# Ledger of designs, part 1: VH-VL binders against q6jhu8r557to671

No score or structure here was measured in a lab: all are predicted.

Target 1, 115 residues: q6jhu8r557to671
Amino acid sequence: SHLVCRTAIDEKQEGRSDNSHEVHVDNCILNAEALVCVKEPPAYTFRDYSAILYLNGDFEGGAFYFTELDAKTQTAEVQPQCGRAVGFSSGSENPHGVKAVTKGQRCAIALWFTL
Structure headers, positions and changes below count from the first letter of each chain, unless a header shows other numbers; antibody chains aren't numbered by Kabat.
F stands for the ipSAE by ESMFold2-Fast; E and O both for that by ESMFold2, at different seeds; each is averaged over both directions (binder to target, target to binder). V2 = 0.75 x the mean of E and O + 0.25 x the DockQ between their complexes.
Where letters were taken out, [cut] stands.

## First folded at step 1 (VH-VL)

Design I1 (framework fv_iratumumab)
Fold by ESMFold2-Fast, scan of step 1:
Structure I1 (fold): chain C 115 residues (1-115), chain A 118 residues (1-118), chain B 107 residues (1-107)
Amino acid sequence: as target 1 above (115 residues)
Amino acid sequence: QVQLQQWGAGLLKPSETLSLTCAVYGGSFSGYYWSWIRQPPGKGLEWIGDINHRGSTNYNPSLKSRVTISVDTSKNQFSLKLNSVTAADTAVYYCARGLRYSSGFDYWGQGSLVTVSS
Amino acid sequence: DIQMTQSPTSLSASVGDRVTITCRASQGISSWLTWYQQKPEKAPKSLIYAASSLQSGVPSRFSGSGSGTDFTLTISSLQPEDFATYYCQQYNSYPLTFGQGTRLEIK
């Protein structure tokens, strides 16, 4: 298991499009301009399934979101909730990121599985 | 572990400028708000202001016209200047680390007694 | 400014007692409240953050509860080292403000 905690950015940074975790794919190298995802090092190409478990809910922002391969067109968003788990395939069908935490601290456990 | 060390305490005369510095050891300076808090003898705690690693400041309105907080990220230090002091500014001054919306103040400096007397 | 009012301002208790200290905010602060313990000539020590989260290394006899405007710090079985002054502090909005303090004294 991999524990990830992100803290709120300062007020000067809130107008920026910064994310707590930039859009990526868990098992390949995403080239958003070329609209391709290449399975090669340093990516963990053996990952088949990913999950994230939220450990707290006393923060604002930090939403988990999915995009198209362009890393810009949002396709889905999951609001954080203590005890909520999000599961998805690790491949190019699920580029994802985490939006900025705007208040408090977000902690989650990230898990990866090989099928 | 994180440790805050402060210096610049002493005896001041009315109208002088109070200057204190706090150094941060054992931890990252970024991602936090660094505050100054004071406590007059026998009284409670009063927040003075805070600063982040980018130099963005927030000040208590009661002190805004007299307070400047600055940061030196290359040294992991932040400093308080309070000008035009009076006897009412006599207090122990603390530096402290906060995550503004997450933890309150989790690490504190040792405190610096500043006495303002004629 | 958000005013933080603690009750009582002082209390006397014996080792082994259950002690409760209350803090009231003049407007809603969600759960953005920290409790501190301060001993003479020392900096305050954080006990509980986010109203109910125990700070690492703090004994489990300390607990916090509440949200919005009404908050409580409880010491389930008072120990000799717990005689101190306790402060609440809101961090919902600037300026950050503290309660006036509660002095816990030996009976």
Scores: ipSAE 0.000, ipTM 0.558, lowest interface PAE 14.7, mean pLDDT 82

Design I11 (framework fv_iratumumab)
Fold by ESMFold2-Fast, scan of step 1:
Structure I11 (fold): chain C 115 residues (1-115), chain A 119 residues (1-119), chain B 107 residues (1-107)
Amino acid sequence: as target 1 above (115 residues)
Amino acid sequence: QVQLQQWGAGLLKPSETLSLTCAVYGGSFSGYYWSWIRQPPGKGLEWIGDINHRGSTNYNPSLKSRVTISVDTSKNQFSLKLNSVTAADTAVYYCARGSEWELPYFDYWGQGSLVTVSS
Amino acid sequence: DIQMTQSPTSLSASVGDRVTITCRASQGISSWLTWYQQKPEKAPKSLIYAASSLQSGVPSRFSGSGSGTDFTLTISSLQPEDFATYYCQQYKSYPLTFGQGTRLEIK
């Protein structure tokens, strides 16, 4: 379990389109050009499932989103909401990132599970 | 602790290149955008452009074809060049720091440099 | 470009008055707005950021409000040192743009 808070001010120097967290995969090393994800250190290869729990919803931006392995083609987006949880497998089928927070502060708990 | 000092230009003739430099004391370039802003006599403020420590620039489209901003991180300096000046470029020019971590606004400004383009 | 329009362009007031200056953005900018004060022959000074947050060291008589497209700067009890020109600035997107300014003069 890991508590993460990001504020709108943290993103300003790099512009509004900067992501709070760049596209990655939780249990392997993503190579978006090669369209592969390799299970090797320093990735936590033992992770099987991931979840994020939003602790608040009184901010703007900060959307959680999924992509194809190219890290460009968006496949889904989850709007933040207090108490909302997003669960997904930790592997190469769910590359994901977090968009910039544009107003307020986004706080969430990240959780990882092993079979 | 952070202070911006600027110098350069002054009196120019039409068609010349305006050149100004801003030096930053008491702080580093990393983590901030460094802007140039101008103000013609009796008029409002116009943002010219900004640059970060990596040399990435953003320019006001109205000036983009004539403006170049550069950075020298070893000297804690950034500079403005504006080509092909006309009387319309007469203004006080300010350098300023874009707020990074605490506040997203221009929190430190240089003293200003009056540039006059005449005859 | 996002156009910032201030009203009024000039205002006369007396010490002790409650003064209100408005700023309108041509498109939604959320709360990405800063208010500046500029005195003759000096660089602008930031007063308020994120539309409503008072900058450290600025007197509490200054306050900002609004979101989206309509913003207000209020001085609750005008002091002699407050006669100046005030500018709003959006920082939601490039190019950064300022309002045309509101000149606050002694009545």
Scores: ipSAE 0.000, ipTM 0.525, lowest interface PAE 16.1, mean pLDDT 81

Design I2 (framework fv_iratumumab)
Fold by ESMFold2-Fast, scan of step 1:
Structure I2 (fold): chain C 115 residues (1-115), chain A 120 residues (1-120), chain B 107 residues (1-107)
Amino acid sequence: as target 1 above (115 residues)
Amino acid sequence: QVQLQQWGAGLLKPSETLSLTCAVYGGSFSGYYWSWIRQPPGKGLEWIGEIYHSGSTNYNPSLKSRVTISVDTSKNQFSLKLNSVTAADTAVYYCARGPYYDSSGYLDYWGQGSLVTVSS
Amino acid sequence: DIQMTQSPTSLSASVGDRVTITCRASQGISSWLTWYQQKPEKAPKSLIYAASSLQSGVPSRFSGSGSGTDFTLTISSLQPEDFATYYCQQYNSYPLTFGQGTRLEIK
């Protein structure tokens, strides 16, 4: 687990996977042009499930979103809400990113599970 | 099997623009940041900036007004331009893979380096 | 910017010696520190990331420890190929910053 807080001016703090605005997959390296996700270092290939828990809601932006493997076609979006949790499998079926925080600070806990 | 090969400027005059290109072979171009680092003769390492395959960049604030990093995903290449060079920009310039976006933020593969000399 | 300070700036050692190099961050960086080895006329090579995780292919005589602000790179039994300059680098926040380097020389 990892507690992550992001601000409108600081896009990367501590846990890069939680602070990234870029679309990624949690357990493989996404090649969006080739539409494949390769399980190799430095990716954490042993992750099976991911979860993120929002700790606050007093910020603007910072929405969690899912895409197709092209990292462009959005398939779902989750609005931040204090106490809201998002759970998903860590593999290539769930490429995801976080939209920019435009005001305030977004804090969340990221958790990864191995089965 | 990942290899980075770089090429570009060698000898520049003050006020000119430094231009270097780095090509990536043997690995995925997407999913990583790609960085430029420099090392003045006999001195330490200075991070210049990074780019993601989407074109998103982060620059060292000390160089931000003069630096542009761009990416050409069709060629698996990324490039550095540094404007208005002075003698203080004389250094070996390296391209590198990383940091990886997922918290393993180290630079794991490096190009061979390009010596850029700025003299009048 | 986070300032990274290494000590010593240089040291002399003999094959078989235990060598310790330290790195101090001007503010807390958790474990977000990488150690590099650089030989003359060559690009740096990563040795250790996340303060203590050994890079694939790096000999086990290299080890890293520390968290927060104080970090150590140890070579348990120095080999001839280990004479090089060593750098620490933080990746907790932008800009990424390196220590000034420690030059390890033959005694």
Scores: ipSAE 0.014, ipTM 0.660, lowest interface PAE 6.8, mean pLDDT 82

Design I3 (framework fv_iratumumab)
Fold by ESMFold2-Fast, scan of step 1:
Structure I3 (fold): chain C 115 residues (1-115), chain A 117 residues (1-117), chain B 107 residues (1-107)
Amino acid sequence: as target 1 above (115 residues)
Amino acid sequence: QVQLQQWGAGLLKPSETLSLTCAVYGGSFSGYYWSWIRQPPGKGLEWIGDINHRGSTNYNPSLKSRVTISVDTSKNQFSLKLNSVTAADTAVYYCARHPYSGYFDYWGQGSLVTVSS
Amino acid sequence: DIQMTQSPTSLSASVGDRVTITCRASQGISNYLAWYQQKPEKAPKSLIYAASSLQSGVPSRFSGSGSGTDFTLTISSLQPEDFATYYCQQYNSYPLTFGQGTRLEIK
């Protein structure tokens, strides 16, 4: 398991649009321009399945989302809710990211499984 | 084979801005995060922050008010600026590669920055 | 922030000895722990990741174990080139944090 807490974007950092997680794939290195994902270190190539669990809902932003391999075409989005879990395969089928937290603090547990 | 090469200021006076650059050769810039880590003389390692090729940053909260990391994807380079330096900022500064929230597999050679009057 | 504490801070040993260094996290980090070796005036070198996975090219006398909060680095038969400072690092959560280091010195 992997506990991740992100705080809202500092107002003094206006002009910087940092995401909590940029679009990536959990078990390979995504090259979005070439539309390929390569299983090599330092990626955790042994991961088969991934899950995230939201631990709170008293924040704004921080939505989990899926994309195509181009890392730009959004295919799905999950709104944060305390106790909500999202499960998915760790491979190139599920590029995903987390949008910026705009108010408060988002805490979630990330879990990876090897089968 | 991936290689990180760094350069920048070596001697600074208090209140000045520290500026270092790291260039990446022989590997993909995309798909990774690129960190700055420092080590004061005789002490341990402190993570400063990271950036990816899209400009997304993470900063150590203890340094966040003074630190800016930027990226130039056309040159496969990323840079550190640390404002308002004091003698406590004297350290060897390293650039390094990792995945999101990961361990460091390649490191730059290090740059000694000395802050003295 | 997750605090990483190494024990001992320094250790004297002889070539051929079995050496053990421990690392404790202030909260659970699963297996998201790496070990580095640093020689004087050099950048750190990755030895072990995911608590127990040996980095390519690292001699098999190095091994890692543990999960959760308690971790161990073992060198089964110390060689002259192994005298260095060793650091653990957690990557369970940001900010990334390191242990204070263990200096391994010749006896």
Scores: ipSAE 0.006, ipTM 0.619, lowest interface PAE 11.9, mean pLDDT 83

Design I4 (framework fv_iratumumab)
Fold by ESMFold2-Fast, scan of step 1:
Structure I4 (fold): chain C 115 residues (1-115), chain A 121 residues (1-121), chain B 107 residues (1-107)
Amino acid sequence: as target 1 above (115 residues)
Amino acid sequence: QVQLQQWGAGLLKPSETLSLTCAVYGGSFSGYYWSWIRQPPGKGLEWIGDINHGGSTNYNPSLKSRVTISVDTSKNQFSLKLNSVTAADTAVYYCARGVRYFDWLPYFDYWGQGSLVTVSS
Amino acid sequence: DIQMTQSPTSLSASVGDRVTITCRASQGISSWLTWYQQKPEKAPKSLIYAASSLQSGVPSRFSGSGSGTDFTLTISSLQPEDFATYYCQQYNSYPRTFGQGTRLEIK
């Protein structure tokens, strides 16, 4: 497993992407303009299932969200909560990103599985 | 297999703008973070910034006011502009490919050959 | 910014020796660390990512270990082509930061 912490940015840094995670797919290379996801290295094409486990809840923002292949049309959103896990298939059906943390620090464990 | 080729810059005078371009061959341009790193003579490495194929950028706060990174997806190229150069900007500049592992920040796997930029009067 | 500190700053060794280089982060970075090799007047070459995963084409005598704040690069049996400067780099947080480097020299 992989522990990652992201910290809130100053209001003057609003709009920066370094405190958020851009939309991607876990087991292929997403081309959002062409609406295609290609299974090739260095993507981990053998991944079948992914999960994020939140370790704390004393922060604001940092929501996990899913989109269509265009990386723009949001299909779902999950609010962080201590002890909450978000599980999903690693393929092109679940492009996803993470919104910026606006207060405090978000810590989570990332996991992936092969069947 | 994947190759990054860079060109531009060379000898600059103080106050000029540094301009470098990096082209990607042998692999997909989409899905990666295209990065610039520099190394002053005899010193260590400093990350400058990155850009994805959609044009979203991240910059090192120490350079943010002077740096612009842009992308030309039709040519599989990305470019660095650093304004108002001084002698402190003398360095070898590298482009590099950032690769994500799961949902975390990217690490660098392939690097360009480097471009020496000298700033002197 | 996360500060990365390498030790030693320089190391002299002979072909066939086992050598270790360490890297310490000023705060926890999980396993988000990459090791690079740089020869004079060349671009850095990626050796190890995610603290312990060997980059394709890198000889098996190179290995990485550690997590959290303390990391080690090991060369099990030093070869002539291994004399170079080695850098660690964290990719847990922006800005990405590098260690100051460890220079591996001929004894």
Scores: ipSAE 0.011, ipTM 0.600, lowest interface PAE 9.7, mean pLDDT 81

Design I7 (framework fv_iratumumab)
Fold by ESMFold2-Fast, scan of step 1:
Structure I7 (fold): chain C 115 residues (1-115), chain A 119 residues (1-119), chain B 107 residues (1-107)
Amino acid sequence: as target 1 above (115 residues)
Amino acid sequence: QVQLQQWGAGLLKPSETLSLTCAVYGGSFSGYYWSWIRQPPGKGLEWIGDINHRGSTNYNPSLKSRVTISVDTSKNQFSLKLNSVTAADTAVYYCARGRIAAAGTFDYWGQGSLVTVSS
Amino acid sequence: DIQMTQSPTSLSASVGDRVTITCRASQGISSWLTWYQQKPEKAPKSLIYAASSLQSGVPSRFSGSGSGTDFTLTISSLQPEDFATYYCQQYYSYPYTFGQGTRLEIK
């Protein structure tokens, strides 16, 4: 389980390393240019299912979104809501990222399961 | 590569239960939502509901009191039961696959099953 | 429930024509819209998802555009195999809802 909080940042702080809007896959290493996802270390290749639980709703931005393997073509977006859980398989069918938080702080619990 | 094959009862009388099963071949059952969609003759499409590999369901509120969708992950199958049918339930019924990343985008469909409800 | 309205309900066109079909949502749905093609006695085939992303294997003459409430499907140069009924569908919220369909027929 991970407690993950993301804080609103201004334009001067957009490159900070604690900002995690980057598209990834939970159980393999995504190469978006090659359109492949490779199951090898340091990825947690044993993960089968992922879930995110939102702990608050008093922020702006921070939407969870899915893409194709190119990490550019957005296919769906989940609106944050306090107490909402989003579940999905951890593999290459569900590349995902988190949009920047523009106001306030977004906190969620990330969970991973093995079948 | 991915194929959905469906089967079940085609002719029903009013008050009976409609039962259809869909089997998934050539792809993973996990990572997707599996939907049932129907189309009355000469009319448009109506989404019935969906289910994921863990058995979590979403139903169209218009049908929720009569519909049950279930899953058998060991067989890569999911099934539709619709209780207390009437002539208004006459339709072609389709099973379809939606990616969790885009659960409402149906990229593979079963061949369809015509269900006729008549006295 | 979100209501999806297509226009026109039917249109006649000739091979080689540029055809545009529109779809309007009763509330904002972002880009969460899929376009389908359905031929008689066949299951629908998805053409476009996320309003503008072409499904693998679908000819490039099909394109989608729009966001929010107003969406369009365009066929840049109509082919004989394109005569069919077209449906839009929102997947912004449950229950998923479809437009009433646009029947594209030969002139």
Scores: ipSAE 0.006, ipTM 0.620, lowest interface PAE 10.5, mean pLDDT 83

Design K1 (framework fv_cosibelimab)
Fold by ESMFold2-Fast, scan of step 1:
Structure K1 (fold): chain C 115 residues (1-115), chain A 120 residues (1-120), chain B 112 residues (1-112)
Amino acid sequence: as target 1 above (115 residues)
Amino acid sequence: EVQLVQSGAEVKKPGSSVKVSCKASGGTFSSYAISWVRQAPGQGLEWMGVIIPIFGTANYAQKFQGRVTITADESTSTAYMELSSLRSEDTAVYYCARDRGYSGYDFDYWGQGTLVTVSS
Amino acid sequence: NFMLTQPHSVSESPGKTVTISCTRSSGSIASNYVQWYQQRPGSAPTTVIYEDNQRPSGVPDRFSGSIDSSSNSASLTISGLKTEDEADYYCQSYDSSNHNWVFGGGTKLTVL
């Protein structure tokens, strides 16, 4: 498990207006131009399932979203809510990113499972 | 290209229920939430609730809790808003709208509206 | 819970600038994004400003949004006013504590 907190001030200081975390795949290296995802370090290739648990909802932005392998075509979005969990397989079927926090502070726990 | 098309006008008696549909086309239905907003004649916009289709979860404005139920059928890309125990004060145009952030951002596409008239 | 308060009506001549305010009754206006919608008679609302000050594609740059923390309000400003701008305007913000969207009462803009 991994506790992650971000604030709008963090995003501003780092010049992040669009994304807190750029689109990626949890268990391989995504090459969006080639539409491939390669299982090699530094990716955690042994991950099978991922989950994000939101610890609060009193902020704006910070939405979790999924894309096609091109890292551009958004397929789904989950607005953060206190106690909400998002679970998904860690492979190339679920490229995902996190939109920038625009107001307040977002805290979440990230979880990964190996079969 | 994204379009929300609502069901037609209804006339209902006090105490009955109404179920309004909102069919989405031209986009990925599961990518965004659908919010419901009503507007009584000559009055302002009033938010009723939202459905998040990918999770099948709904949240409601406190005023409507216990009377409103919002559902979604992903196979037909259709959201529904059912309002029960109708009163004359429920006479309004009911809109569905695409909610970009599942409750956190603007409503970028709106249905055409459905007039529900409640009278004896 | 909070309310968003707008003036009921505003009027101005063509070519002039008009500003419509939206005041938050509790908590900071800057705590949550503010959107502005335009609604013409017989039509559904359309977004003219989102996320405080952003314009959707196709909305003229005569429309701008701003936040004033000292008055705890958001403002929609329309410059170079045209008769086509006659409409009802609604502000909107999210109540994160109660998980509710809140709309302002609306402002009728008349261009005379």
Scores: ipSAE 0.006, ipTM 0.552, lowest interface PAE 13.3, mean pLDDT 82

Design K4 (framework fv_cosibelimab)
Fold by ESMFold2-Fast, scan of step 1:
Structure K4 (fold): chain C 115 residues (1-115), chain A 118 residues (1-118), chain B 112 residues (1-112)
Amino acid sequence: as target 1 above (115 residues)
Amino acid sequence: EVQLVQSGAEVKKPGSSVKVSCKASGGTFSNYAISWVRQAPGQGLEWMGVIIPIFGTANYAQKFQGRVTITADESTSTAYMELSSLRSEDTAVYYCARSKYYYGMDVWGQGTLVTVSS
Amino acid sequence: NFMLTQPHSVSESPGKTVTISCTRSSGSIASNYVQWYQQRPGSAPTTVIYEDNQRPSGVPDRFSGSIDSSSNSASLTISGLKTEDEADYYCQSYDSSNHNWVFGGGTKLTVL
């Protein structure tokens, strides 16, 4: 488990307007130009399932989203909501990122499972 | 704007250990990997290892395996690199650098000179 | 494991264009992202190109990166060369076989 908090102030200081977390895959290293995801360290190659649990809903932005392996073509988006959990397989099927927080603070717990 | 601030210069004896700190300002720590890179006088950049909190893992270059330990304390937004069994060849400037998820380093610390001498 | 080979030095006149190569000794250069770092004397490195061809905020568009699979190399191109561009430039990629981050040997750029 891992607690992750981002604020609009963090985004502003980093010069971010589009993404809080860049598109990635949880159990391999994504090369979006090559359209490949390589199972190698430092990635946890044996993770099977991922989940994100939102701890609050009093912020703006911060949407979780999925893409194709190109890290550009968005396939799904999940709006944050307090108590909402998003579960997905950790592999190359689910490249994902988090859009910038535009107001307030977003806190979530990230969880990874081996089945 | 995010910056990484490292601890000050160290002078160590052979066989001792050194622990260098790298403090992030602006609260950028939890979402990024922190790499450590060293540079001996007049030499190029050499990667030592990385800590990636979101994966729960730290990984090290084979050359430093067994001698280096990289840790992070998210409550203080501080990463640490500890190098043991120091030799004169370990005299170098040690840098921490922040990495985005595609492992491109975007912010570098100012560097910490570690001198190993008798 | 692989090595990234850069020329030791390059020089060019102000206003001209210079290209610095970074050649991968084994495996495809396109298999892993390539980054480029600029280091002025007495300073920490700064990133001028990441993920093959992306520029960080604040880096002039005179800096560009490219990959050439036919020569198995990455290139950093700097156009409209300025005296402020004098620095050491390092390429960097990842070696998946040995789980190692690899830096090139560095290129000293002189603007004459």
Scores: ipSAE 0.000, ipTM 0.512, lowest interface PAE 14.2, mean pLDDT 80

Design N1 (framework fv_nepuvibart)
Fold by ESMFold2-Fast, scan of step 1:
Structure N1 (fold): chain C 115 residues (1-115), chain A 122 residues (1-122), chain B 107 residues (1-107)
Amino acid sequence: as target 1 above (115 residues)
Amino acid sequence: QVQLVESGGGLVKPGGSLRLSCAASGFTFSDYYMSWIRQAPGKGLEWVSYISSSGSTIYYADSVKGRFTISRDNAKSSLYLQMNSLRAEDTAVYYCARDRGYSSGWYYFDYWGQGTLVTVSS
Amino acid sequence: DIQMTQSPSSLSASVGDRVTITCQASQDISNYLNWYQQKPGKAPKLLIYDASNLETGVPSRFSGSGSGTDFTFTISGLQPEDIATYYCQQYDNLPLTFGGGTKVEIK
């Protein structure tokens, strides 16, 4: 397990995108321009299943979202809620990221499993 | 072979500016978060700033916020640190470091450059 | 900010000795701590990640343990090439913070 806390950041830079987590895949290295995800070091290629558990709900922003391999076309979004869990396969079918936290602090536990 | 090579360090007077560069090779630079980490002469390590793989997420240590700007050019596989309003306390070797965790919750600096020395002195 | 208190600041030991360094976090960081080795005049090198996992290519004489606020780094059977300063680093929360370092010298 991995506890992740993200705090609202200073947004003074013009044109800045403030995603808390860039779109990535949990068990391979995503190349969004080439539309491929390569299972090689330093990625944790042995991960089969991922889960994230939200520990609080007193913040704004921080939505978890899934995309296509292009890391741009959003396919799903999960609103944070204290005690809510999201489970998904760790492979290239589930590229995902986390939108910026705009107020407060978002804390979640990330878990990975091998099958 | 992964390589990170810093440049741009030198001697500068208090209040002056310098721009550091880090040239990356041997890996897909655009897939990795990158950080600048500094070390004052004879002292320990101090994290300065990170930038996400796309450049969309940036964070600064309070000691440099408002004076330093981190940026990257993925087409050139290069990382930059624009340093303004330099102070004697900014004197340090500045290291470019790759974060293999590649998402903002996981920071493992698996490769570092050789460092570039910045001396702020009158 | 999470403060990382590392001790001792320096030590001298003989080849073959067991060397132990400690690192204490000002708050619970679970196991989100890395250890780095910095040889004189060189950049740091990642040795241990997630408190206890050996980085690829790192000799088995290096080990880490601990969770929460108390962590230890051990060199079992110190070798001459281990002369270096060792740093812990937490990554539970930003800003990332390092311990003050422990300088390991051979007698």
Scores: ipSAE 0.000, ipTM 0.561, lowest interface PAE 12.7, mean pLDDT 81

